VHH binders against q96p44r230to412. Designs and how they scored, part 12

Target 1, 183 residues: q96p44r230to412
Amino acid sequence: GFDILLGLDVNKKVKKRIQLSPKKIKGYEVTSKVDLSELTSNVFPEGLPPSYVFVSTQRFKVKKIWDLWRILTIDGRPQIAVTLNGVDKILLFTTTSVINGSQVVTFANPQVKTLFDEGWHQIRLLVTEQDVTLYIDDQQIENKPLHPVLGILINGQTQIGKYSGKEETVQFDVQKLRIYCDP

## First folded at step 4 (VHH)

Design s50 (framework vhh_lunsekimig_d3)
Fold by ESMFold2-Fast, scan of step 4:
Formats: structure tokens, C-alpha cells, sequence
Structure s50 (fold): chain B 183 residues (1-183), chain A 123 residues (1-123)
């Protein structure tokens, strides 16, 4: 697996810690002044496996559209992205595609709105060659089919906590951000 | 409104140098990754260098070690220092900024380009 927080040196770049509920460990308080970016080749030197599980634990107040995690091509186009749309209160998953190079899956189930309540929540995305399944706080929310995917290019950047289409960092709290391979 | 204006192109001999500038306005300069592309006659534009908001840089192999991209956030300007120029470096050089958003279930790209500055490397 891959610890994305460790891969992007979040422990070195973000000095301020925030405590989750009294029963949980501390997370990182990300401010707009921090740039959480790294060469994809340093985080995922062999790319991503065909199937994986993305797991994140975060809290945020922002009401705009932002990428919790993304992998960009060298010219700044998303290959993989987990996007929180604070305008419509939905979650988007972007991955590669043999059709038009990329595909976007929209999770608009009413239960997704819980992510936007300013509380701590866990997102889990089970990604396979055929589909992607969303879980929130260990509850299965929705399953969506995928067009056949392509391998990612690793010559660009991996980033967390950025407004969609921009390099501007979102203010949010994060405790976990990991990829599990062949779970 | 986003505006990018290139300058600094000209005619130079092989082995010479030029410094290109890209003056930006209409957005918060320090929040965006910026790119230099070039286009030779009859071929598609190709990315040659990029600079991230934090100052990290990427180069294509053909210019690595010869070209240096930099930015001055206080002046809202990006630069390309070109050394050891070759005939193959001849072309129009464009400054670019790429932005994307989601429109329902698809991406909408907003590519912002300057007008280009001509670099001619001739004996």
C-alpha cells in the first residue's frame, strides 16, 4: 500500500496538529499556505495497481469544488481525482479511460451530504477494473460502473487539498489518506 | 479577465541565448501552475517546461540542461532562460495556464494562451 500523507511529507510540511474526537488520534490541520504536492514518480514509482482501495479521514468547512486527492499529467490534467463538490454536496471520482482519456463518476446519493456537515468522516472507494464502490463511515453508499481504464502517467504531480483546476490549497483537516493494494 | 503576454523572442545564432518573459494579469499569479509550449511550422504545440506554484519545475528531455524556467510572484511574471540554442528550437513560444472544472459529470478545460513570441535560430 501507499500512505499518501507520508509520500507528500505532510508530517514535515504541516506543523499544526488537530485532535479528532476524544477517542481518536491527532490529524493534520492544513492551511492555505502549505503546498502539498510531490512528483507522482516519488509517491507511486510503479503507478497504481488495476484494483485498489482509497481510504481518507477528513473534516472541512469549504463550500467550493476541491480535490481531496489528485494525480495530474505533466500538463496539469487530472488522471485520478477524488473531488468534493461543496456546491451540490456530491462526491466525484475521476479515473483514466480508453474513451476520451478520462471518465468521471458522480456519487449524488443523499447520504453523501453527510460528508459536508463539517464533522469528521471516512471515505472509502473500492476501485476495480469494472466498477467503483463508495463507502462513507463503513456504510456502502453506491456502486458505479467504469469504462476500461488505462495506466497512469507518472511524469506529473500528485497533490492533496487543492481547489479543482487550481494550485491554491484548501483549508481542511486530514487524519488518513492511503491507497491499499489488492485488499 | 486572464491575460498572458509573451516577449523576448528574436533572431539568434546557434549556441546563443534568449530570455523570454510572460507577463500575467487577471488572476492570483501565485495560485497557478504555468507552462511554456512551443510550435514549429506544421506541427502541434508541444509542452517544453512547467513551473508549479511552489517553484518545482519539469522539462522535456530535448531542453533539459539548456533551458531554465522561473517565476517572480511579486512581478506576476514567468521566464524562460534559453541557452545553447539549436536550429531545432526555432518556433513560436507560448505562455499557458490550464484550469479545469466539473460540469455535471465531465471536465471543462479553460486553456489560457498568450499570443506567442517568435524565436528564430539561424546561422
Amino acid sequence: as target 1 above (183 residues)
Amino acid sequence: EVQLVESGGGVVQPGGSLRLSCAASGFTFSDYRLYWYRQAAGIERELIASIYSGGSTNYVDSVKGRFTISRDNSENTMYLQMNSLRAEDTGLYYCARVEYTYTGSTYTYFDYWGQGTLVTVSS
Scores: ipSAE 0.228, ipTM 0.609, lowest interface PAE 4.3, mean pLDDT 88

Design s51 (framework vhh_lunsekimig_d3)
Fold by ESMFold2-Fast, scan of step 4:
Structure s51 (fold): chain B 183 residues (1-183), chain A 123 residues (1-123)
Amino acid sequence: as target 1 above (183 residues)
Amino acid sequence: EVQLVESGGGVVQPGGSLRLSCAASGFTFSDYYLYWYRQAAGIERELIASIYSGGSTNYVDSVKGRFTISRDNSENTMYLQMNSLRAEDTGLYYCARVEYTYTGSTYTYFDYWGQGTLVTVSS
């Protein structure tokens, strides 16, 4: 597995901590003044396996469209992204595809709106070669099929907490951001 | 209006150096990712180097260690310092800004680029 917060040196770039209730575990308070970016080759030197589990724990107030996590090509196009759409209150998952190079899966189940209540929530995405399944707070929400995927290019950047299509950092709180390679 | 203007190209012998500049206007420069790409005769356009808003950089293998991309957000300018130039580096160099937006479960891409600056490496 991969600890993305550790891979991007979040502990060195973000010093302000915030308490996660009801647990007394602290997360990081990310502000617009920090740049959470790293060479993909430094975080995922052999790319991503075809199956993995993405797990994140976060809290936010922003009501725009932003990427909680993304992997970009060297020319700035998303290969992998977990996107929170604060306008429509939906979650998007972007991954590679043999068809047109990429694919976007939309999770618009009414239960997804819980992520936008300004409280702490956990997202889990179980990604396989055939489909992706969304879990919120340990509850299975929805399963969506995937077209066959391609391996990622690692010559670009891995980033956390950016507005979609921009390099501007979103203000939010994060406690966990990990990839598990053996689902 | 988004504008990108390249300068600094010229003729240089193998092993020489050149510094390219890209002056930007019409947008909040510090919010955007920028890159350099080149077009050589008979060869498809290729991306050379990129730079993120905070200064993080990427390079294609053929220029890594020889070229250095940088930016000055206060002056809205991006640079490409080219050292140890080879005949294969000859081409028209463009600076570009990529922008994308999400709508209807897909991404729409918009690329903005300048007119280019010519680099010729010959003996």
Scores: ipSAE 0.093, ipTM 0.532, lowest interface PAE 5.1, mean pLDDT 86

Design s52 (framework vhh_lunsekimig_d3)
Fold by ESMFold2-Fast, scan of step 4:
Structure s52 (fold): chain B 183 residues (1-183), chain A 123 residues (1-123)
Amino acid sequence: as target 1 above (183 residues)
Amino acid sequence: EVQLVESGGGVVQPGGSLRLSCAASGFTFSDYALYWYRQAAGIERELIASIYSGGSTNYVDSVKGRFTISRDNSENTMYLQMNSLRAEDTGLYYCARVEYTYRSGTYEYMDYWGQGTLVTVSS
């Protein structure tokens, strides 16, 4: 697996810690002043396997559309992204596709709105070659089919906590952000 | 209105050097990654270098080690220092800002381009 917070040196770039109440576990308080970016080749030197589990634990107040995590092509277009849409209160998953180069899966189940209550929540995305399944706080929310995927290009950037389409960093709190390749 | 204005192109001999500038206005410069593309006659426009808001850079293999991209956020300007120029580097060089937004279940891509500056490498 991959610890994305470690891969992007978040512990060195973000000094302020915030406690997850009531568990007493500390996370990182990300501000707009930091740039959480790294060459994809340094984080995922062999790319991503066709199946993996994405797990994140975060808290945010943002009401705009932002990418919690993204892998961009060298020309700045998303190949993989976990996007939080604060306008509609939905979650988007972007991945590669043999048709049109990419595909976007929308999770609009009413239970997804809990992510936008300004509290701490865990997101888990189980990605397989056929589908992607969303879990929130260990509860299965929704399963969506995927078109066949392509391997990612690693000559661009891996980033955390950016507004969609911009380099501007979102203010939010994060405790965990990992990829499990064989859970 | 987003505006990107290139300058610094010219005619040089093989092995020569040029520095291109891209002056930006109409947006918060420090909030965007910026890109250099080039287009040769009869060939599709290609990305050659990128620079992100924090200063991280990417290059295509054909220019790596010869070209250096940089930015000055206080002057709202991006640069491309081109060394060891080759005949195949001849073309129009474009400054670009790319943006995407989510709309109606998909992404819409918006590319903002300058007018281009001509680089000719010939003897």
Scores: ipSAE 0.517, ipTM 0.777, lowest interface PAE 2.2, mean pLDDT 90

Design s53 (framework vhh_lunsekimig_d3)
Fold by ESMFold2-Fast, scan of step 4:
Structure s53 (fold): chain B 183 residues (1-183), chain A 122 residues (1-122)
Amino acid sequence: as target 1 above (183 residues)
Amino acid sequence: EVQLVESGGGVVQPGGSLRLSCAASGFTFSDYALYWYRQAAGIERELIASIYSGGSTNYVDSVKGRFTISRDNSENTMYLQMNSLRAEDTGLYYCARVEYTYPGSYTYFDYWGQGTLVTVSS
């Protein structure tokens, strides 16, 4: 797999740590002054496999729309994104598509609202060539079909914690951001 | 109101150098990635270089090692230093800022300057 926090040198860029009680596991307190960006080729040198599992553990108070993680083309267009919509309390997953170049999957199940309670939660997205399944805190929430995907271009940027459409960093806490290549 | 103004274009001989500037106003400059595009006669506009808010850069293969993109956040200005210019570099050079929004489908808001002409005579 891939440890995205390690790939973006979050440990060097974010010095403030925050504890997840009671297990004494610590995460990072990300502030708006940090730029969490890296060349995609340095994080995912051979791109992403056709099937993978995205896993993140985070806490936030943000009420706007922001990308927890995203991979952009060289011209700044999202190829992959995990987006948290703090306005409607929904989660969006963006991936490539043979139809129109990209596709967006919306997870609006009422259980998704738990991510927006300002507490620590884990997101898991099981991505296959045919569908994507969302889990929150080890509970299966919803499965959505995918149009056939394309491989990603790696000549752009991989970023964490940015407002959707902007380079402005969101204030939030994160403990885990990983891709597992063999679910 | 978003404004982007290019300058620095001109006529230069092969092997020469030019420095382009893009002066930005109407938005928080440091919050956005910025891009240089060019358009040659009969060809669609192509991205040649990008610079992200933290200073990370990308280049297309045809300009790597010859062109350098940079930004000065205190002056709200982006630059393109062009060295070892070739006849194929001739074209109109545009400064751009791209914004997108989604839930659901993408909507892009593109902001362009008026362009500055670069002519490499051979």
Scores: ipSAE 0.273, ipTM 0.645, lowest interface PAE 4.0, mean pLDDT 88

Design s54 (framework vhh_lunsekimig_d3)
Fold by ESMFold2-Fast, scan of step 4:
Structure s54 (fold): chain B 183 residues (1-183), chain A 125 residues (1-125)
Amino acid sequence: as target 1 above (183 residues)
Amino acid sequence: EVQLVESGGGVVQPGGSLRLSCAASGFTFSDYALYWYRQAAGIERELIASIYSGGSTNYVDSVKGRFTISRDNSENTMYLQMNSLRAEDTGLYYCARVEYTYTDSSGTYTYFDYWGQGTLVTVSS
């Protein structure tokens, strides 16, 4: 697997730490002054596997639409994105597609609203060649089919904590952001 | 910095015994579950034994009654006592730290964040 926080040098770029209360586990307090971007080739030198598990643990107050994680082409188009829509309180997953180059899957199950309660929550996305399943705090929420995907291009950037369609960084707290490849 | 360092591997005859150690540093050892995996040449890693933060243990059927996993929280070390060794026990033995476990309707899944470098066990006639 891949530790995206480590791959983007979050430990070096983000000076402020935050403790997950009541636990002793520490996370990063991301502010708008930090640019959390890195060449995709430095984080995922051989791209992404066909199947993987995305896991993140975060807390936020933002009421706008923002990308928790994204991989862009060199010209700035999203290839992969985990998007938190604070306006409608839904989660979107963007991935590549043989149809129109990309596809967006919307998770609008009422249970998704728990992510927007300003508390710490864990997101897990089990991505396979045929579908993607969302889990929140270890509970299965929803499964959605995927059109056939393409491999990603690695000549662009991998970023975390950006407003959708913008380079501006979102203020939020993050403790974990990882990709798991099955053992 | 988190580190897991295995030791205790070696060459033994069938029916022999070995004790493996996994020395941990850089984290609060008692808070984590730890697993032993093994890998034979050309074969994918398989789970051998697990020990949870609360002290409970689990074993793969092929080693039950022969292997014993234990931990010493005061020494930050996990052990694997291997008795009645067989040729098929030959392989590289790794310790792994559990990052998290979840259970859903399809089963239980465990994810690891750190692995040791491995220690080689050879059982030869």
Scores: ipSAE 0.000, ipTM 0.116, lowest interface PAE 18.6, mean pLDDT 85

Design s55 (framework vhh_lunsekimig_d3)
Fold by ESMFold2-Fast, scan of step 4:
Structure s55 (fold): chain B 183 residues (1-183), chain A 124 residues (1-124)
Amino acid sequence: as target 1 above (183 residues)
Amino acid sequence: EVQLVESGGGVVQPGGSLRLSCAASGFTFSDYALYWYRQAAGIERELIASIYSGGSTNYVDSVKGRFTISRDNSENTMYLQMNSLRAEDTGLYYCARVEYTYESSGLYTYFDYWGQGTLVTVSS
């Protein structure tokens, strides 16, 4: 697997830690002044496997549309993205596609609104060649089909905590951000 | 309104150097990645260099080691230093900014902003 927080040197760029109440586990307090970006080739030198599990634990107050994690092409277009839409309180998953180059899967189940309550929550996305399944706080929320995917290009950037479509960093807290390749 | 204005193009001999500038206005310059594209006659426009808000850069293999992209956030200007120019570097050089927005329906749209272009001619 891949520890994305470690891959982007979050421990070196973000020194301030914040506790996940009521547990003693601490996360990182990300401010708008830090840039969490890295060459994709340094984090994912062989790209992503066709099946993986994305897991993140975060807390945020922002009410705009932002990418919790994204992999961009060299010209700045998303290939993979986990997007939190604070306007409509929905989750979007972007991946590659043989149709139009990319596809966006929308998770608009009412339970998704829990992510936007300003509390700590865990997101898990089980991605396979056929579909993607969303889990929030260990509860299965929704399963969505995927069009056939393509491998990613690694000549661009991988980034954490950016407003969608620009480089501005979102203020938020993050404790975990990993890709598991086992399933 | 977003404006990008290129300058610095001209005629040079093979092996020569040029520095291109892209002056930006109408947006918060430091919040965006910026790009240099090139278009030769009869060839589709190609990305040649990128610079991200944090200063990280990418280059296409044909210019790596010869071209250097840089930015000055205090002057709202991006530069392309071109060294060891070759005949195949001849073309129009465009400054660009790319933005995208996700729609609530699960679709997204792209907004590309381009300058007018500046002509670079390496004597043939």
Scores: ipSAE 0.496, ipTM 0.759, lowest interface PAE 2.4, mean pLDDT 89

Design s56 (framework vhh_lunsekimig_d3)
Fold by ESMFold2-Fast, scan of step 4:
Structure s56 (fold): chain B 183 residues (1-183), chain A 123 residues (1-123)
Amino acid sequence: as target 1 above (183 residues)
Amino acid sequence: EVQLVESGGGVVQPGGSLRLSCAASGFTFSDYALYWYRQAAGIERELIASIYSGGSTNYVDSVKGRFTISRDNSENTMYLQMNSLRAEDTGLYYCARVEYKYVPGSYEYFDSWGQGTLVTVSS
């Protein structure tokens, strides 16, 4: 697996820690002044497997559209992205596609709105070659089919906490960002 | 309105040097990665160098060690220092910025380009 927070040196770039009330586990308070970016080849030197589980734990107030995590091509186009749309209160998952190069899956179930209540929540995305399943706070929300995917190019950037379409950093709190590559 | 304006091109001998500039306006410069592309007549544009908002850079193999990309956020300007120029470096050099925006079910892409500045390497 991959610890994305470690891969981008978040522990060294973000000094302010915040404690999650019930668990005594500390997270990071990310501000707009920090740049959480790294060459994808330094984080995922062999790319991503066809199946993986994305897990994140975060809290935010922002009401715009932003990428919690993304992998961009060398020329700045999303290959993989977990996007929080604070305008419509929906979650988006972007992955590669044999059709048009990429595909965007929309999770608009009413239960997704809980992510936007300014409290701590966990997102889990179980990604397979045929579908993606969203879990929020250990509850299965939706399963969506995927068009066939392509392997990612690793010559661009991996980034955390950026507004969609640009490199401006979002203010938010994060405790966990991991990829599990279990079979 | 986004504007990118290149300058600094010219005619140089093989082994010579040029410094290209890209002056930007109409957006928050420090919030975007910026790119240098080049195009020879009748050939598709090739990305040759990139600079990210945090200062990280990337280069195509043919220019590594010869070209240096840099940015000055206070001046809203990106530069390309070109050393040890070769005949095959001849072409139009464009600066570029890529932006994308979510639309229902997809992305809308906004590629911004300058007009280009001509670099000719000949004796």
Scores: ipSAE 0.645, ipTM 0.829, lowest interface PAE 1.7, mean pLDDT 90

Design s57 (framework vhh_lunsekimig_d3)
Fold by ESMFold2-Fast, scan of step 4:
Order: C-alpha cells, then sequence, then structure tokens
Structure s57 (fold): chain B 183 residues (1-183), chain A 123 residues (1-123)
C-alpha cells in the first residue's frame, strides 16, 4: 500500500497536531497556509493497481466543495478524486474512464450526511474494476457501478485538502490517508 | 473577470534568450496553478511548462534545462525564462489557467487564455 500523508511529507509540512478523542491518537491540523502537493511519480511511481481500498480519517467544518485527495493530469484535470461537497452534504468519487476520460460517482445516501457533522469520521472506498463501495465508520453505505477504467498518468500532481478546481488549501484535520492494494 | 496578458516575445537569433511575462488579474493568483503553452502554425497547441501554487514545476523534455518557469505571487505575474533558443521554439506562447467545477453530476472545465506573444527564432 501507500501512505499518502507520508508520500506528501505532511509530517514535515504541518507542525500542529490534534488529539483524537478518546483514543489519544494524534492527527494533523491542516491550515490554509500549507501546500500539500507532490509529483504523482514520487507518491505512486507505478501508478495505482486496478483494485484498491482508499481509507481516510478526518474532521472538517468546511461548507464548500473540496477534494480530500486528488490525482491531477499534468494540465490540472482530475483523474482520481475523493470530493466532499459541503453544500449538498454528499461524497463524490472520480476515477478514469474509457468513456470521456473520467467518470464521477455520487454518493447521496442520507447516511453520508454524518461526514458533515464536524466530528471525526472514517471513509473507506473499496474500488474494483466493476464497482466502488462506500463505508463510513465501518458501515457499508452504498455500492455504485463503474465504467471500465484506464491506468492513471503519473506526470501530474497528487494533492490533499484543496478546494475543487483550485490550489487553495482547505482548513481541516486528518489522521489517516492511505491506499491498500489488498482489498 | 479573469485576465491573462502575455508580453516579452520578439525576434531572436538561435542561441539567444527571451523572458516572457504573464500578468494576471481578476482572481486570487496564489490559489491557481499556471501554465505556458505554445502553438506553431498548423500544429496543435502544446503544454511547455507548469508551475503550481507551492512552486513545484514541470517541463516537457524538449525545453527541460533551457527554460525556467517562475512566479511572483506579490506581483500576480508568471514568467518563462527561455535560454539557448532554437528555430523549433518559434511560435505563439500562451499563458493559461485551468479551473474545474462539479456541476450537474459531472465536471465542467473552464480554461482561461491570454492573447499570446510571438517568439520568432531565426537567422
Amino acid sequence: as target 1 above (183 residues)
Amino acid sequence: EVQLVESGGGVVQPGGSLRLSCAASGFTFSDYALYWYRQAAGIERELIASIYSGGSTNYVDSVKGRFTISRDNSENTMYLQMNSLRAEDTGLYYCARVEYRYEHGTYEYFDYWGQGTLVTVSS
């Protein structure tokens, strides 16, 4: 697997730590002044496998649309993204597609609103070649089909905590952000 | 109102240097990655160099080591320093900003372009 927080040197770029209650585990307090970006080739030198599990643990107050994690093409277009829409309180998953180059999957199940309560929550996305399944706090929420995917290009940027379409960093807290290659 | 204005193009001999500027207005400059593209007559516009908000850069192989992209966030300006110019570097140079927005279940892309500045490398 891949520890995206380590891959982007978050431990070096973000000085403030926040304690998760009650387990005394510490996360990172990301501020708008930090740029959490890295060449995708430095984080994922062989790209991504066809199937993987994305796992993140975060807390946020933002009411706008922002990318918790994204992989961009060299010209700034999303190939992979986990997007939190604070306006509609929904989660979006973007991945590559043989149709139009990319596809966006919308998770609008009422249980998704839990992510927007300003508390700590875990997101798990089980991605296969045929579908993607969302889990929140270890509960299965929804399964959505995927059009056939393409491999990612690694000549662009991997980023954490950016407003969608911008390089502006979101203020939020994050404790875990990982890709597991063994579903 | 987003505006990008290029300047600094001109005619130069092979081996010469030029410095292009892209003056930006109408948006928070430091919140966006910016790009230099070039277009020769009859050829599709190609990406030459990129600079991200944190200062990381990318170059196509044909210009790597000869061109340097930079930005000055206090002046809302991006630069392209072009050294060791070759005849094949001739073309219109455009600065660009790309934005995407999630709307109606999909992404919509908004590309902002300057007017272009002509670079001619000839003897």
Scores: ipSAE 0.473, ipTM 0.767, lowest interface PAE 2.6, mean pLDDT 90

Design s58 (framework vhh_8h63_2)
Fold by ESMFold2-Fast, scan of step 4:
Structure s58 (fold): chain B 183 residues (1-183), chain A 123 residues (1-123)
Amino acid sequence: as target 1 above (183 residues)
Amino acid sequence: ELQLVESGGGLVQAGGSLTVSCAASGFTFSDYAMYWSRQAPGKERELVASIYSGGSTYYADTVKGRFTISRDNAKNTLYLQMNSLKPEDTAMYYCARVEYDYVWGSYEYFDYWGQGTQVTVSG
């Protein structure tokens, strides 16, 4: 697996910590002044496997559309992205596709709105070659089919906490951001 | 009102140099990754070079070592310096911005194009 926070040196770039619980579990307080970007080849040197589990634990107040995590081609196009739409209160998952090069899956189930209550929540995306399943706070929310995917190109950048389509960093708190392989 | 206005094209002899510019308005230029693409007669558009808001750059293999992309965020302007021009570089050059839009219940990636500036290399 991959620890994306460690891969992007978030522990070195973000010094402020925030407590999630009385049990000394702490996260990072990300501000708009840091740039959380890294070469994809340094984070995922062999790319991503066909199936994986994305897990994140975060808290945010942002009411705009932003990418919690994304992998861009070298020319800046998204290959993979987990997008939080603060306007409509929905979650989007972008991945590669044999059809048009990319595909977007929209999770608009009313239960997704819980992510936008300014509290701590965990997102889990179980990605397989055939579908993607969303879990919020360990509850299964929705399953969506996927068109066949392509492997990612690793010559671009991996980024955390950017407004969608922009290089500006979002202010938010994050405690966990990981990819688990072979779930 | 989002606008991208390319300029600086013209006729140049093989081996020569030319700089094309893109003046951006109607959005916060410094927030966006920008790129140059070109379209030669009878061919599809191809990516030439891109630059992230932080300054990191990419170049297509066909122009690597000859072209330099740069930006001036204070002037909302994108540049492409073209050296050692070849007849194969003859094309209409377009400035573009990366953005997301919501269409039919999904998000897709859109490029916003200007009118272009013609570069003709004689040989």
Scores: ipSAE 0.000, ipTM 0.150, lowest interface PAE 13.4, mean pLDDT 83

Design s59 (framework vhh_8h63_2)
Fold by ESMFold2-Fast, scan of step 4:
Structure s59 (fold): chain B 183 residues (1-183), chain A 123 residues (1-123)
Amino acid sequence: as target 1 above (183 residues)
Amino acid sequence: ELQLVESGGGLVQAGGSLTVSCAASGFTFSDYAMYWSRQAPGKERELVASIYSGGSTYYADTVKGRFTISRDNAKNTLYLQMNSLKPEDTAMYYCARVEYTYTSGTYTYFDYWGQGTQVTVSG
């Protein structure tokens, strides 16, 4: 798998640590002053496998629309994105598609609102060639079908914690952000 | 109100150098990745180089090692320094920014391009 926090040198770029309960686990307190960006080829040198599990543990207060994680083309378009919409309290998953180049899956189940309570929560997205399944805090929330996907281009940027559509960094806390390649 | 204005193009002999510039206004320049693209007559637009807010750069294989993209956030200006120019570099060069928003289950993309500046490389 891939440790995205390690791949983007978050331990080097973010000095402030925030403690989770229990006391032995610490995360990173991300501020608007840091830029969590890296060449996709340095993090995912062979792209992403067709099936993977995305896992993140985060806490945030922001009420705007922002990308927790994204992979952009060289001209700044999202290929893959996990987007938190603080306005509607929903989660979006963007991936590539043979139809129009990309597709967006919306998770609007009422249980998704739990992510927006300013507490620590875990997101797990089980991505296969046919569908994507959302889990929050080890509970299965929803399964959504996917149109056939394309491989990603790795010549752009992989980024964490950016407002959707621009490179301004969101203030939030993150403890885990990983891709597992053996679902 | 967003404006991108390219300048610095011209006629140059093969092997020569040229710098094109892009003056940006109407938005917070430092919050956006910026791009140079080019289009030769009868061809599709080709991305040439990108520079991200954090300073990371990308170059197309056709220009890598010859062109350098840079930015001056205090002046809201994007630059492309072109060295060892070849006749095949002849094109209209465009400064660009991409913005997207999410509304009602869909992404809407806004591509912002300047008027372009013509670069002609003679043999």
Scores: ipSAE 0.181, ipTM 0.570, lowest interface PAE 4.5, mean pLDDT 88

Design s6 (framework vhh_lunsekimig_d3)
Fold by ESMFold2-Fast, scan of step 4:
Structure s6 (fold): chain B 183 residues (1-183), chain A 123 residues (1-123)
Amino acid sequence: as target 1 above (183 residues)
Amino acid sequence: EVQLVESGGGVVQPGGSLRLSCAASGFTFSDYWLYWYRQAAGIERELIASIYSGGSTNYVDSVKGRFTISRDNSENTMYLQMNSLRAEDTGLYYCARVEYDYVWGSYEYFDYWGQGTLVTVSS
């Protein structure tokens, strides 16, 4: 597995901590002034396995389209992305594809709107070679098929909390950002 | 209006040096990744160097150790310092910015290019 927050040195780059609960679980308060970027080869030296689970816990107020997490090619094109569309209140998952190089899966189930209530929520994406399943707060929301995927190129960057298509950092709070791999 | 203007090209002997500049306007310079591409006669345009908003850099193997990309966010300018120039470095050098957006569940890419500056390594 991979702890993306650790891989991008979020603990060193983000000084402010924020509490999620009375149980003293703390997250990071990300501001527009920090750049959460790292060479993909330093975070995922062997790329990503064909099946994995993406898990994030976050809170945000942003009403624009932004990437919670993304992996870009050397020339800045998305290979993998978990995108929060604050305009339409939907979640998009981008991955590689043998058809046209990439594919975008849209999760527009009404329950996805819960993510945009300015409260803390957990996203879980179970990615397999055949499909991707979205869970929000441990509730299964939707399952979507995937076209066959390609391995990622690791010569670009891995980033957290960026506006889609831009290098500007989004103001948001994050407590967990991890990839779990199957053997 | 996004504008990128290259300068600094010229004619040099093998082993010589040149510094290219790319002056940018019409956008918040510090927020964008920027690139140097080159195109030789009869060859497709290729990416040779990248500089990211945070300052980290990347190079293709053929120029690594010889070329240095840098940026000055206060002057809205990107540079390419070219040392130990070879005949195969001859070509038109472009600075570029890439942007993308979602359109109907896919990405649309908007590439912005300068006019190019010619580098000729004579031999």
Scores: ipSAE 0.016, ipTM 0.422, lowest interface PAE 7.0, mean pLDDT 87

